# Miniprotein binders against q96jn8r1131to1294, part 183

Target 1, 164 residues: q96jn8r1131to1294
Amino acid sequence: TLEFLENHGKNILLSNGNRTATRVASYNQGIVVINQPLVPQLLVQVRIDFLNRQWTSSLVLGVITCAPERLNFPASACALKRAAWLLRGRGVFHNGLKICEKFGPNLDTCPEGTILGLRLDSSGGLHLHVNGVDQGVAVPDVPQPCHALVDLYGQCEQVTIVNP
Below, E stands for the ipSAE of ESMFold2; O stands for the ipSAE of OpenDDE; V2 stands for 0.75 times the mean of E and O plus 0.25 times the DockQ between their complexes.

## First folded at step 15 (miniprotein)

Design f33 (at its last look DockQ between E and O 0.91; V2 from the best seeds 0.00; counts 0 for: pae E 1.8 > 1.5)
Fold by OpenDDE base, look of step 15:
Structure f33 (fold): chain B 164 residues (1-164), chain A 83 residues (1-83)
Amino acid sequence: as target 1 above (164 residues)
Amino acid sequence: SKEEELFKRAEKLAKKALKLLEEGDYWRAAYLYLLAAELALEAGNPELAFEYARKAIELAKKSGNEYLLKWAEDLLEKIKEEL
């Protein structure tokens, strides 16, 4: 069963059998990691449940290859400088460095109800899915094992893991 | 050995980059060559790293990706110190 790990950002409250993450304070400190590592053909999806429009930016989505159970989470995913591949807005980032300016839809403007997914293909490419539609390869190669990461940042205050 | 594993990984990434290049995907190919270059350098093969980095620069330019270009140029300088 897919769940968020108990090791999470300081402002996160888990519920619904650890399948729902809610950021209950401020605009940051909202990183969560999914317990099971990504394997080829496994589609991991989260639904944006609630957006607080007093903020500007929104959630960050990606993967990490370090041990998530022992990770000391920074205030935001953008501060991860190693073993991290992130999608923010339309940008793709590797270890805090932008590697692509325009990829897929703008995550900052996804409305409530949007279902975002991550999937590794057989070659190690990381795909982004939006509402069940494969948007293509965001990162052409990601080491395994890796874990899906969601940063409930800015507007994004709640997400829930959903089954495909 | 560790170096041997790094070398093999670098080659694998380079081969994958070549496939992407054949598909016209320049920025993803450039990214993979950058990774390959870093691995080759770590494996103690600065000559191969140099080759991959140069290819990354070329493809970064073709893709118009200034971020990968900057990365490639910085890496190239580092590689030159090891030659």
Scores: ipSAE 0.856, ipTM 0.929, lowest interface PAE 0.6, mean pLDDT 96
Fold by ESMFold2, look of step 15:
Structure f33 (fold): chain B 164 residues (1-164), chain A 83 residues (1-83)
Amino acid sequence: as target 1 above (164 residues)
Amino acid sequence: SKEEELFKRAEKLAKKALKLLEEGDYWRAAYLYLLAAELALEAGNPELAFEYARKAIELAKKSGNEYLLKWAEDLLEKIKEEL
């Protein structure tokens, strides 16, 4: 079963059998990683449970190719400079550099209840799903193995892993 | 060897980039050519890296992607130092 790894950001509390992550302080230190690598037949989905609209920015989604069990996570996912592909706002980022200005919906405006998904296609393309709807290829090639990452940043205070 | 593995990865990415280009997906093709150029340079083949970076510049311009264009131009200057 899919769970968040015990190695996570310092402000995260895991609950619900490690399927729910809550940021319990500040606006950052909220990185969590899914325990199984992505493969073409696996859709990883999280539901946004709680938002605090006092912050401007919201969660970041993405993947990393480093083994996640012992990584030292930065305060925010956007500081990952190696082996990382991130979706933030409407932008796509690789190793801290923006590579696409507009892809999919604006994550900063997704309401509570939104279900966000990540999967690889057979050619290594990373797909975003929003409420079950495939948004297309965000990144055309991501090496395997890679792990899905969520940064409970700013507005986003809780997410839960859900079935597809 | 490490260099042979890097070279093979660069060629695989360039092949994928060509397929995307043939489908009209210019910014994703430019992105893959940039990755291929970096790998070719790391593999000790700056001539091939130069060819891939030039292609990435062309495609970034065609797609209007200024982020990839800046990256590609910076990489091309780095590659020239090793020619």
Scores: ipSAE 0.573, ipTM 0.833, lowest interface PAE 1.8, mean pLDDT 92
ESMFold2 (binder alone), look of step 15: mean pLDDT 89; pTM 0.895

Design f34 (at its last look DockQ between E and O 0.90; V2 from the best seeds 0.00; counts 0 for: pae E 1.8 > 1.5)
Fold by OpenDDE base, look of step 15:
Structure f34 (fold): chain B 164 residues (1-164), chain A 83 residues (1-83)
Amino acid sequence: as target 1 above (164 residues)
Amino acid sequence: SKEEELFKRAEALAKKALKLLEEGDYWRAAYLYLLAAELALEAGNPELAFEYARKAIELAKKSGNEYLLKWAEDLLEKIKEEL
């Protein structure tokens, strides 16, 4: 069963069998990691449940290859400088370094109800899915094992893991 | 050995890069060559790292990706110190 790990950002409250994450304070400290590592052809999806429009930026989505159970999470995913591949806005980042300016839809403007997915293909490429539609390869090679990460940042105050 | 594993991984990434290049995907190919270059350097093969980094620079320019270009140029300077 897919669920968020108990090791999470300071402002996160887990509910619904740890399948729902809610940021209950401020605009940051909202990183969560999904328990099961990504394996080829496994689609992991989260739904944006609630947006607080007083902020500007929104959630960050990606993967990490370090042990998530022991990770000391920074205030935002952008501060991860190793073993991290992230999607923010329309950008793709590797260890805090932008590697692509324009990829897929702008995550900062996804409305409530949007379902975002991550999937590894047989070659180790990381795909982004939006509402069930494959947007293509965000990162052509990601080491395994890796875990899906969601940073409930800015506008994004609640997400829920959903089945395909 | 660790060195041999790094070397094999570098070659595998380079092969993937070549396939992407054939599909016209320049920035992803450049990224893979950058990874390959870093692994080759770590494996103690600065000559191979240099080759991969040069390819990355070329492809970064073709893609118009200034971020990968900067990465490649910085890495190239590091590699030159090992030659």
Scores: ipSAE 0.836, ipTM 0.920, lowest interface PAE 0.6, mean pLDDT 95
Fold by ESMFold2, look of step 15:
Structure f34 (fold): chain B 164 residues (1-164), chain A 83 residues (1-83)
Amino acid sequence: as target 1 above (164 residues)
Amino acid sequence: SKEEELFKRAEALAKKALKLLEEGDYWRAAYLYLLAAELALEAGNPELAFEYARKAIELAKKSGNEYLLKWAEDLLEKIKEEL
């Protein structure tokens, strides 16, 4: 079963059998990682449960290829400079470098109830799903193994893993 | 050897990039050529790295992707130090 790893950002409280992550303080230190690596045909989905519109930006999604169980997470996912591919706003980033300006919807404006999904295709392409709709390949050739990551940043205070 | 494995990985990425190019996906092909260029440079083959980086520049321009173009130009300067 898919769960958030016990190794997570300092401001995260896990609940609901480790399927729900809540940021309980501040605006950062909210990185969570899914406990199983992505493989072809595995779709990892999270629902945005609660947003605090006081903040300007919102959650970041992505994958990391470093083993996540003992990784020291930075305060924000955007500070990941190695082995990371991130979706932030509409941008796509690799190791802190923006590689695409516009892909999919603007994550900073996704409302509560939005279901966001990540999967690898058979060639290692990372796909974003939004409310069940495949947005296409964000990043080609992501190495395996990799783990899905969510940073409950800014507006985003709670997400829950949901089944397809 | 590590250099041989890096070279094989660089070739695999370049082949995938060529396939994307044949499908008209210029920016993703440019991205894979950039990864291949970095691996070729690490493998001690700066001439191959130069070839891949130059291809990445061409494709980043065709796609209008200024972010990949900047990366490719910076990498090309780094590669020139080892030609």
Scores: ipSAE 0.562, ipTM 0.837, lowest interface PAE 1.8, mean pLDDT 92
ESMFold2 (binder alone), look of step 15: mean pLDDT 90; pTM 0.896

Design f35 (at its last look DockQ between E and O 0.97; V2 from the best seeds 0.00; counts 0 for: pae E 2.1 > 1.5)
Fold by ESMFold2, look of step 15:
Structure f35 (fold): chain B 164 residues (1-164), chain A 83 residues (1-83)
Amino acid sequence: as target 1 above (164 residues)
Amino acid sequence: SKEEELFKRAEELAKKALRLLEEGDYWRAAYLYLLAAELALEAGNPELAFEYARKAIELAKKSGNEYLLKWAEDLLEKIKEEL
């Protein structure tokens, strides 16, 4: 079943059978990766459990195509300049370049309890789901295999993997 | 070979881009043409890369996506250096 991978950012503590990730220090070093690559029909969902609204930015969602088991994670997902597709705020980014200014909700304003999902469609398009509602194709093609990533950045202090 | 794989991938992306264009999805089509152009250039086919980059510029303009347009224009200039 779906769990967060043991290789993660240094400020992360995994719990609840590795289905819950908590950032226990600072505002960064909070990258976690789901332990199975995305395939068509696999929906990976996380619930935002705890937020600290005194920070300005919040979590980042996305995918990477590098094998994650021994990857050296940067302090923040935004520093990924290769093999990465990220959703941050309302923007969509590829390798640090913004490719869309407004897509889906603003992640910086999502409240506790929000359930965010990622899946690939049959053509390789990356979809965002919000509280069970498909927001459409964020990135029209992502190479496989790719791995779902969450960066517990800034406001976001805890997320839990939930069943679709 | 790596070059054959890059070329096949570029063709796949261009085909997907055409389907998106036929659906009226200009910015996503432009994005895929940009990826195809980069792959064609890496595969050693700057002429094909040029064709894809020109298409990406056209579609980025139609979509009003300033981020993709700047990327496409920069890529086209890079490709011209190899022609």
Scores: ipSAE 0.518, ipTM 0.817, lowest interface PAE 2.1, mean pLDDT 92
Fold by OpenDDE base, look of step 15:
Structure f35 (fold): chain B 164 residues (1-164), chain A 83 residues (1-83)
Amino acid sequence: as target 1 above (164 residues)
Amino acid sequence: SKEEELFKRAEELAKKALRLLEEGDYWRAAYLYLLAAELALEAGNPELAFEYARKAIELAKKSGNEYLLKWAEDLLEKIKEEL
């Protein structure tokens, strides 16, 4: 069963069998990691449940290859400088460095109810899915094992893991 | 050995980059060549790293990706120090 790990950002409250993450304070400290590593053809999806328009920017989505159970989470995913591949806005980032300016849909403008997914293909490429539609390869190669990461940042205050 | 593993991984990434290049995907190919270059350098093969970095620069330019271009140029300078 897919669920968020108990090791998470300081402002996160888990519920619904650890399948729902809610950021209950401020605009940051909202990183969560999904327990099961991504394997080829496994689609992991989260739904944006609630957006707070008080803030700017929104969730960051990606993967990490370090051990998530012992990770000391920074205030934001952007501070991860190793073993991290992230999608923010329309950009793709590797270890904190932008590698692509315009990849796909703008994650900062996804409305509530949007379902975002990550999937590894047989070659190790990381795909982004939006509402069940494959948006293409965000990162052409990601080491395995890796874990899906969601940073409930800015506007994004709640997400829930959903089944495909 | 560790170096042999790094070398093999670098070659795999380069081959994957070539496939993407054949599909016209320049920035993703450039990214893979950059990874290959870093691994080759770590494996103690600065000559191979140099080749991959040069290819990354070329493809970064073709894609108009300034971020990968800067990465490639910085890496190239590092490689030159070990040649």
Scores: ipSAE 0.848, ipTM 0.926, lowest interface PAE 0.6, mean pLDDT 95
ESMFold2 (binder alone), look of step 15: mean pLDDT 90; pTM 0.898

Design f36 (at its last look DockQ between E and O 0.94; V2 from the best seeds 0.00; counts 0 for: pae E 2.2 > 1.5)
Fold by OpenDDE base, look of step 15:
Structure f36 (fold): chain B 164 residues (1-164), chain A 83 residues (1-83)
Amino acid sequence: as target 1 above (164 residues)
Amino acid sequence: SKEEELFKRAEELAKKALQLLEEGDYWRAAYLYLLAAELALEAGNPELAFEYARKAIELAKKSGNEYLLKWAEDLLEKIKEEL
C-alpha cells in the first residue's frame, strides 16, 4: 500500500492512513515522501485536494535517491542539492540546478482535483502524468531505487495518494 | 572495481544519449552526456570526459538550453584541470 512516510516536513499532518498530507502552517516545511520506491511501470499518483490562493507558487513533484527515512528535510525541496530530481512550475531541476525551462504543464497553475503522477519506464526515464495522460519524459535517467517526493509548497495545502 | 563500474555506466548513458539524439531530442541527450562526462571524470578518464562534455556543449547549443550549456562549460573547465 502506498503511503507517505512518517518522516516529513514540520508543517505536515498526515491522515487517512497516511495517504493524505496536509500542510497546516505557513507556506513551506511541507515535504512528504511516498514509502514504496518507484519501479518500472508503477504509476504513483497524488491528487491536489486543496489550494490556498493567498500564496503564489504551488507544489513541487519529483524523486530522491537518498534514504528517505533518515532525511533531514529542508524548508523546501528547492534546497535539496543532491540526489534530487524535481518538477517546479514548468521547470525540471537536478540537484537544485535547472536543466529544462519548459516541460509539461505549469504545476503552479494546476487546479484542485488535478491528479499528478510519476512513473519510471523500462530505461529509467521519469514520466510525468497529468490526469492520467502521459506528458512525456521529464528526466531521461534516474537511478534506482528512488522515491517519489511531494513538496506541499505555497498554494498547495493538501494532497492525497490515489490509485490509478 | 569502482572505476570500472563508473566507466561502464558512463558508456551506457552515452549510448542512451545517442539514441535520444537520433530522435532529435537534443536537451535530454545533452543532459545524459553531461552525466556521462562526470562519471568518466570520476572514473579517472579525463580524456573521455572531455569528449562527452564537448558533445554536451554542442547539443546544449542546438537545443538552446542555456542551463545545460553553463553546466557543460563549467564541467569542461574542471576536466581541463585533470588533463
Scores: ipSAE 0.846, ipTM 0.926, lowest interface PAE 0.6, mean pLDDT 95
Fold by ESMFold2, look of step 15:
Structure f36 (fold): chain B 164 residues (1-164), chain A 83 residues (1-83)
Amino acid sequence: as target 1 above (164 residues)
Amino acid sequence: SKEEELFKRAEELAKKALQLLEEGDYWRAAYLYLLAAELALEAGNPELAFEYARKAIELAKKSGNEYLLKWAEDLLEKIKEEL
């Protein structure tokens, strides 16, 4: 069963059998990681449950290839400079470098109820799904094993893992 | 060895980049050539890294991806320090 790992950002409270993550303070320290690596047959989906419109930026979504159980997370996912591929706003980033300006929807404007998904295809391409619709390949080759990551940043205060 | 493993991975990425190039996906091919160049450099093969980075520059230009072009040009300068 998919759950968020107990190793997470300092401001996260896990609930609902570790399937719901809530950022309970500030605007950052909200990184969570899914407890099972991505494989081609696995679609990891989270629903945006609660947004605080006080902030202008919102969640970051992506993958890391470092083992997540004992990793020291930075305050924000955007500070990950090694073994990381992130979707932020409309941009795609690798190790802190923007590699694509516009891919998929703008995550900063996704409303509550949006379901965001990540999966690998058979050639190692990372796909984004939005409300069940495949947005295509964000990153063409991500090494396995890799781990799905959500940063409950800014506007995003709660997400829940949902079944496909 | 670690260097042999890095070199093998660089060649795998370059092969995938060629497939993307044949399909006309220039920016994703450039991206994979950049990764291959970084691995080749880390493996102690700066001449191969140079060739991969030059391919990445050409493809980034063809695709109009300014972010990859900047990365590829910066990487090429770094590789030249090892030649």
Scores: ipSAE 0.464, ipTM 0.775, lowest interface PAE 2.2, mean pLDDT 92
ESMFold2 (binder alone), look of step 15: mean pLDDT 89; pTM 0.893

Design f37 (at its last look DockQ between E and O 0.96; V2 from the best seeds 0.00; counts 0 for: pae E 2.1 > 1.5)
Fold by ESMFold2, look of step 15:
Structure f37 (fold): chain B 164 residues (1-164), chain A 83 residues (1-83)
Amino acid sequence: as target 1 above (164 residues)
Amino acid sequence: SKEEELFKRAEELAKKALKLLEDGDYWRAAYLYLLAAELALEAGNPELAFEYARKAIELAKKSGNEYLLKWAEDLLEKIKEEL
C-alpha cells in the first residue's frame, strides 16, 4: 500500500491513512516522499487537490536515491543538491542543475484534479504521466533504489495518492 | 574497489548513451555521456573522461541544449587540469 512517509516537511499534515498530504502553513516546508521505492513498472500517482493561486510557482515532482526515513529535508526540494532528479515547471533538474528546459506540461499551470504519475521503465528511465497519459522519459537513467517525492510548494496545498 | 565500481558505472552509462544516440535522442545521450565523464574522472581516468565529455559537447550542440553544453564545457576544462 502506497502512503506518504511519516518523515516529511515541517508544514505537512498527513491524513486519509497517510495518502493525503496538506501544506498547512507558508509556501514551503512541504516535501513528502512515497513509502516504497520505485520498481520497474510501478506507477505512483498523486492528484492535485487544492491550489492557492496567490503563489507563482507550484509543486515539484521527482525522485531521490537517499534513504528517506531519517533524512533531514530542506525547506524546498530545489535545495537538494545530491542524489535528486526533479521536475519543476517544464524543466528537468539533476542535483540543482537544469538539464532540460521543456519536458511535459508546465507543472506551475496544472489545475486542481490533475493526476501526476512517476514510474521507472525497464531500462531505468523515469517517466512522467499526466492524467494517465505517458509523457515519455524525463530522465534516461535513475539508479535504484529511488523514492518518489512531491514538494507541495507555492500554489500546491494538497495532494492525494491515487490508484492507477 | 570503489574505482572499479565507478568505472563500470561509467561504461554502463556510455553504453546507454550510445543506444539513445542510435535512436536520435541527442540531449538524453549527451546527459548520459556527461554523467559517464564525471564518473570516469572520479575513477582516476581523465583520458576516458575527456573522450566522454567531448562526445557530450557534440551531442549537446546537436540537440540545442544550452544547459548541458555549458555543463559539458565546464567539465571538459576541469578534466584538462587532470590530463
Scores: ipSAE 0.506, ipTM 0.813, lowest interface PAE 2.1, mean pLDDT 92
Fold by OpenDDE base, look of step 15:
Structure f37 (fold): chain B 164 residues (1-164), chain A 83 residues (1-83)
Amino acid sequence: as target 1 above (164 residues)
Amino acid sequence: SKEEELFKRAEELAKKALKLLEDGDYWRAAYLYLLAAELALEAGNPELAFEYARKAIELAKKSGNEYLLKWAEDLLEKIKEEL
């Protein structure tokens, strides 16, 4: 069963059998990691449940290859400088460095109810899915094992893991 | 050995890059060559790293990706120190 790990950002409250993450304070400190590592063809999806338009920017989505249960989470995913591949806005980042300016839809403008997914293909490429539609390869190669990461940042205050 | 593993991984990434290049995917190919270059350098093969980095620069320019270009140029300077 897919769940968020108990090791998470300081402002996160888990519920619904650890399948729902809610950021209960401020605009940051909202990183969560899914327990099971991504394997080829496993689609991991989260639904944006609630957006607080008081803030700007929104969730960051990606993967990490370091041990998530022992990770000391920074205030935001953007501060991860190693073993991290992230999608923010329309940008793709590797270890804090932008590697692509325009990829897929703008995550900062996804409305509530949007279902975002991550999937590794057989070659190790990381795909983004939006509402069940494959948006293409965000990162052509990601080491395994890796874990899906969601940063409930800015507007994004709640997400829930959903089954495909 | 560790170096042999790094070398093999670098070659695998370069092969993947070549396939992407055949599809006209320049920035993803450039990214893979950058990874290959870093691995080759770590494997103790600065000459191969140099080749991969140069290819990354070329492809970064073709894609108009200034971020990968800067990465490639910085890496190239580092590689030159090992030649």
Scores: ipSAE 0.871, ipTM 0.936, lowest interface PAE 0.5, mean pLDDT 96
ESMFold2 (binder alone), look of step 15: mean pLDDT 89; pTM 0.893

Design f38 (at its last look DockQ between E and O 0.92; V2 from the best seeds 0.00; counts 0 for: pae E 1.8 > 1.5)
Fold by OpenDDE base, look of step 15:
Structure f38 (fold): chain B 164 residues (1-164), chain A 83 residues (1-83)
Amino acid sequence: as target 1 above (164 residues)
Amino acid sequence: SKEEELFKRAEELAKKALKLLEQGDYWRAAYLYLLAAELALEAGNPELAFEYARKAIELAKKSGNEYLLKWAEDLLEKIKEEL
């Protein structure tokens, strides 16, 4: 069963059998990691449940290859400088450095109810899915094992893991 | 050995890059060549790293990706110190 790990950002409250993450304070400190590592053909999806429009930016989505159970989470995913591949807005980032300016839809403007997914293909490429539609390869190679990461940042205050 | 593993991984990434290049996917190919270059350098093969980095620069320019270009140029300088 897919769940968020108990090791999470300081402002996160888990519920619904650890399948729902809610950021209950401020605009940051909202990183969560999914327990099971990504394997080829496994589609991991989260639904944006609630957006607080007093903020500007929104959630960050990606993967990490370090051990998530022992990770000391920074205030935001953008501060991860190693073993991290992230999608923010329309940008793709590797270890905090932008590697692509325009990829897929703008995550900052996804409305409530949007279902975002991550999937590794057989070659290690990381795919983004939006509402069940494969948007293509965001990162052509990601080491395994890796874990899906969601940063409930800015507007994004709640997400829930959903089944495909 | 560790160096042998790094070398093999670098070659694998370069092969993947070539496939992407054949599809016209320049920025993803450039990214993979950059990774390959870093691994080659770590494996103690600055000559190969240099080759991969140069390819990354070329493809970064073709894709108009200034971020990968900057990465490639920085890496190239580092590689030159090892030559």
Scores: ipSAE 0.872, ipTM 0.937, lowest interface PAE 0.5, mean pLDDT 96
Fold by ESMFold2, look of step 15:
Structure f38 (fold): chain B 164 residues (1-164), chain A 83 residues (1-83)
Amino acid sequence: as target 1 above (164 residues)
Amino acid sequence: SKEEELFKRAEELAKKALKLLEQGDYWRAAYLYLLAAELALEAGNPELAFEYARKAIELAKKSGNEYLLKWAEDLLEKIKEEL
């Protein structure tokens, strides 16, 4: 069963059998990681449960290839400088470097109820799904093993892992 | 050895880049050539890294991706130090 790892950002409270993550303070320290690595047949999906529109930026979604169980998370995923591929706003980032200006929807404007998914294709490409619709390849090759990551940043205060 | 594994991975990325190029996906192909160039350099093959980086520059230009172009140009200059 897919769950969020107990090793997470310090402002996160896990509930619902570790399938729901809530940021309970401030605007950051909200990184969570899915407990199983991505494999080509696995679609990891989270639903945006609650947004606080007083913030401008929202969640960051992506993958890391570092072993996540003992990793010291930074305050925000955007500070990850190694082994990270992130979707933020409309941009795609690798280790802090923007590599694409616009891919998929703007995550900062996704409403409550949006279901965001990540999967690897047979070529090792990272796909974003939005409400069940494949948005195409965000990153054409990600090393395995890798784990899906969500940063409950700014607007995003709660997400829940959902089945495909 | 680690160098042999890095070289093998660089070749795999370059082959994937070629497939993307055949599909007209220039920026993703450029990105993969950049990764391949970095791996080839780490593997101690700066001549191959140079070839991959030049290809990445060409494709970044075709795609209009200024972020990858800057990365590719900076990497090419770094690789020249090892030639």
Scores: ipSAE 0.555, ipTM 0.818, lowest interface PAE 1.8, mean pLDDT 92
ESMFold2 (binder alone), look of step 15: mean pLDDT 90; pTM 0.898

Design f39 (at its last look DockQ between E and O 0.90; V2 from the best seeds 0.00; counts 0 for: pae E 3.0 > 1.5)
Fold by ESMFold2, look of step 15:
Structure f39 (fold): chain B 164 residues (1-164), chain A 83 residues (1-83)
Amino acid sequence: as target 1 above (164 residues)
Amino acid sequence: SKEEELFKRAEELAKKALKLLEEGDYWRAAYLYLLAAELALEAGNPELAFEYARKAIELAKKSGNEYLLLWAEDLLEKIKEEL
């Protein structure tokens, strides 16, 4: 079963059988990783449960290919410099470098209740889904295995893994 | 060897880039050509790296992706030092 790993950001509290992650302090230190790698063609989804609109930016969503059980996570996902592909705002980032300015909707404006999904296609393309709707390929040729990552940053204070 | 595996991976990426190009996806093709160029350079084949980087520049320009264009131009200058 899909769960958030116990190895997570310092400000995270896991609940609901480790399917819910809550950031309980500050604006950062909120990285969580899903315990099983993405399976090609299968959708992995999280729901945005709670937002604090006093912050400007919101969650980061993406994948890493490093073994996540023993990683030392940085304060924010955008500081990941190796083996990371991230969606932030409308931008796409690889290893800390922006590679696309506008892809999909702006994650900083997604409301509570939005369901965000990640899926690898058969060619290793990483797809974003928003409320079940495929937004297309964010990044081609992501190495496998890779794990879904969420950074409960800024506005985003809680997410829950949901079934497709 | 490590160099042979890097070279084979670079060729695989270039083939995927060509398929994206045939579909009209210029910036993602440029992105894969950049990865291929970096691998070819790491494999000790700066001539192949140069070919891939030039292709990436062309495609980044066609797509209007200035982030990839800056990366590709920087990489090309680095590759020229090793030719």
Scores: ipSAE 0.392, ipTM 0.762, lowest interface PAE 3.0, mean pLDDT 91
Fold by OpenDDE base, look of step 15:
Structure f39 (fold): chain B 164 residues (1-164), chain A 83 residues (1-83)
Amino acid sequence: as target 1 above (164 residues)
Amino acid sequence: SKEEELFKRAEELAKKALKLLEEGDYWRAAYLYLLAAELALEAGNPELAFEYARKAIELAKKSGNEYLLLWAEDLLEKIKEEL
């Protein structure tokens, strides 16, 4: 069963059998990691449950290859400088450095109810899915094992893991 | 050995890059060549790293990706120190 790990950002409250993450304070400290590592063809999806339009930016989505259960989470995913591949806005980032300016839809403007997914293909490429539609390869190669990461940042205050 | 593993991984990434290049995907190919270059350098093969980095620069330019270009140029300087 897919769940968020108990090791998470300071402002996160888990519920619904650890399948729902809610950021209960401020705009940051909202990183969560899914327990099971991504394997080829496994689609991991989260639904944006609630957006607080008081803020501007929104959630960050990606993967990490370091041990998530022992990770000391920074205030935001953007501060991860190693073993991290992230999608923010329309940008793709590797270890904190932008590697692509325009990829897929703008995550900062996804409305409530949007279902975002991550999937590794057989070659190790990381795909983004939006509402069940494959948006293409965000990162052509990601080491395994890796874990899906969601940063409930800015507007994004709640997400829930959903089954495909 | 560790160096042998790094070398093999670098070659694998380069092969993947070539496939992407054949599909016209320049920025993803450039990214893979950059990774390959870093691994080759770590494996103690600055000559191969140099080759991969140069290819990355070329493809970064073709894709108009300034971010990968900056990465490539920085890496190239590091490689030159080892040549």
Scores: ipSAE 0.853, ipTM 0.928, lowest interface PAE 0.6, mean pLDDT 95
ESMFold2 (binder alone), look of step 15: mean pLDDT 89; pTM 0.891

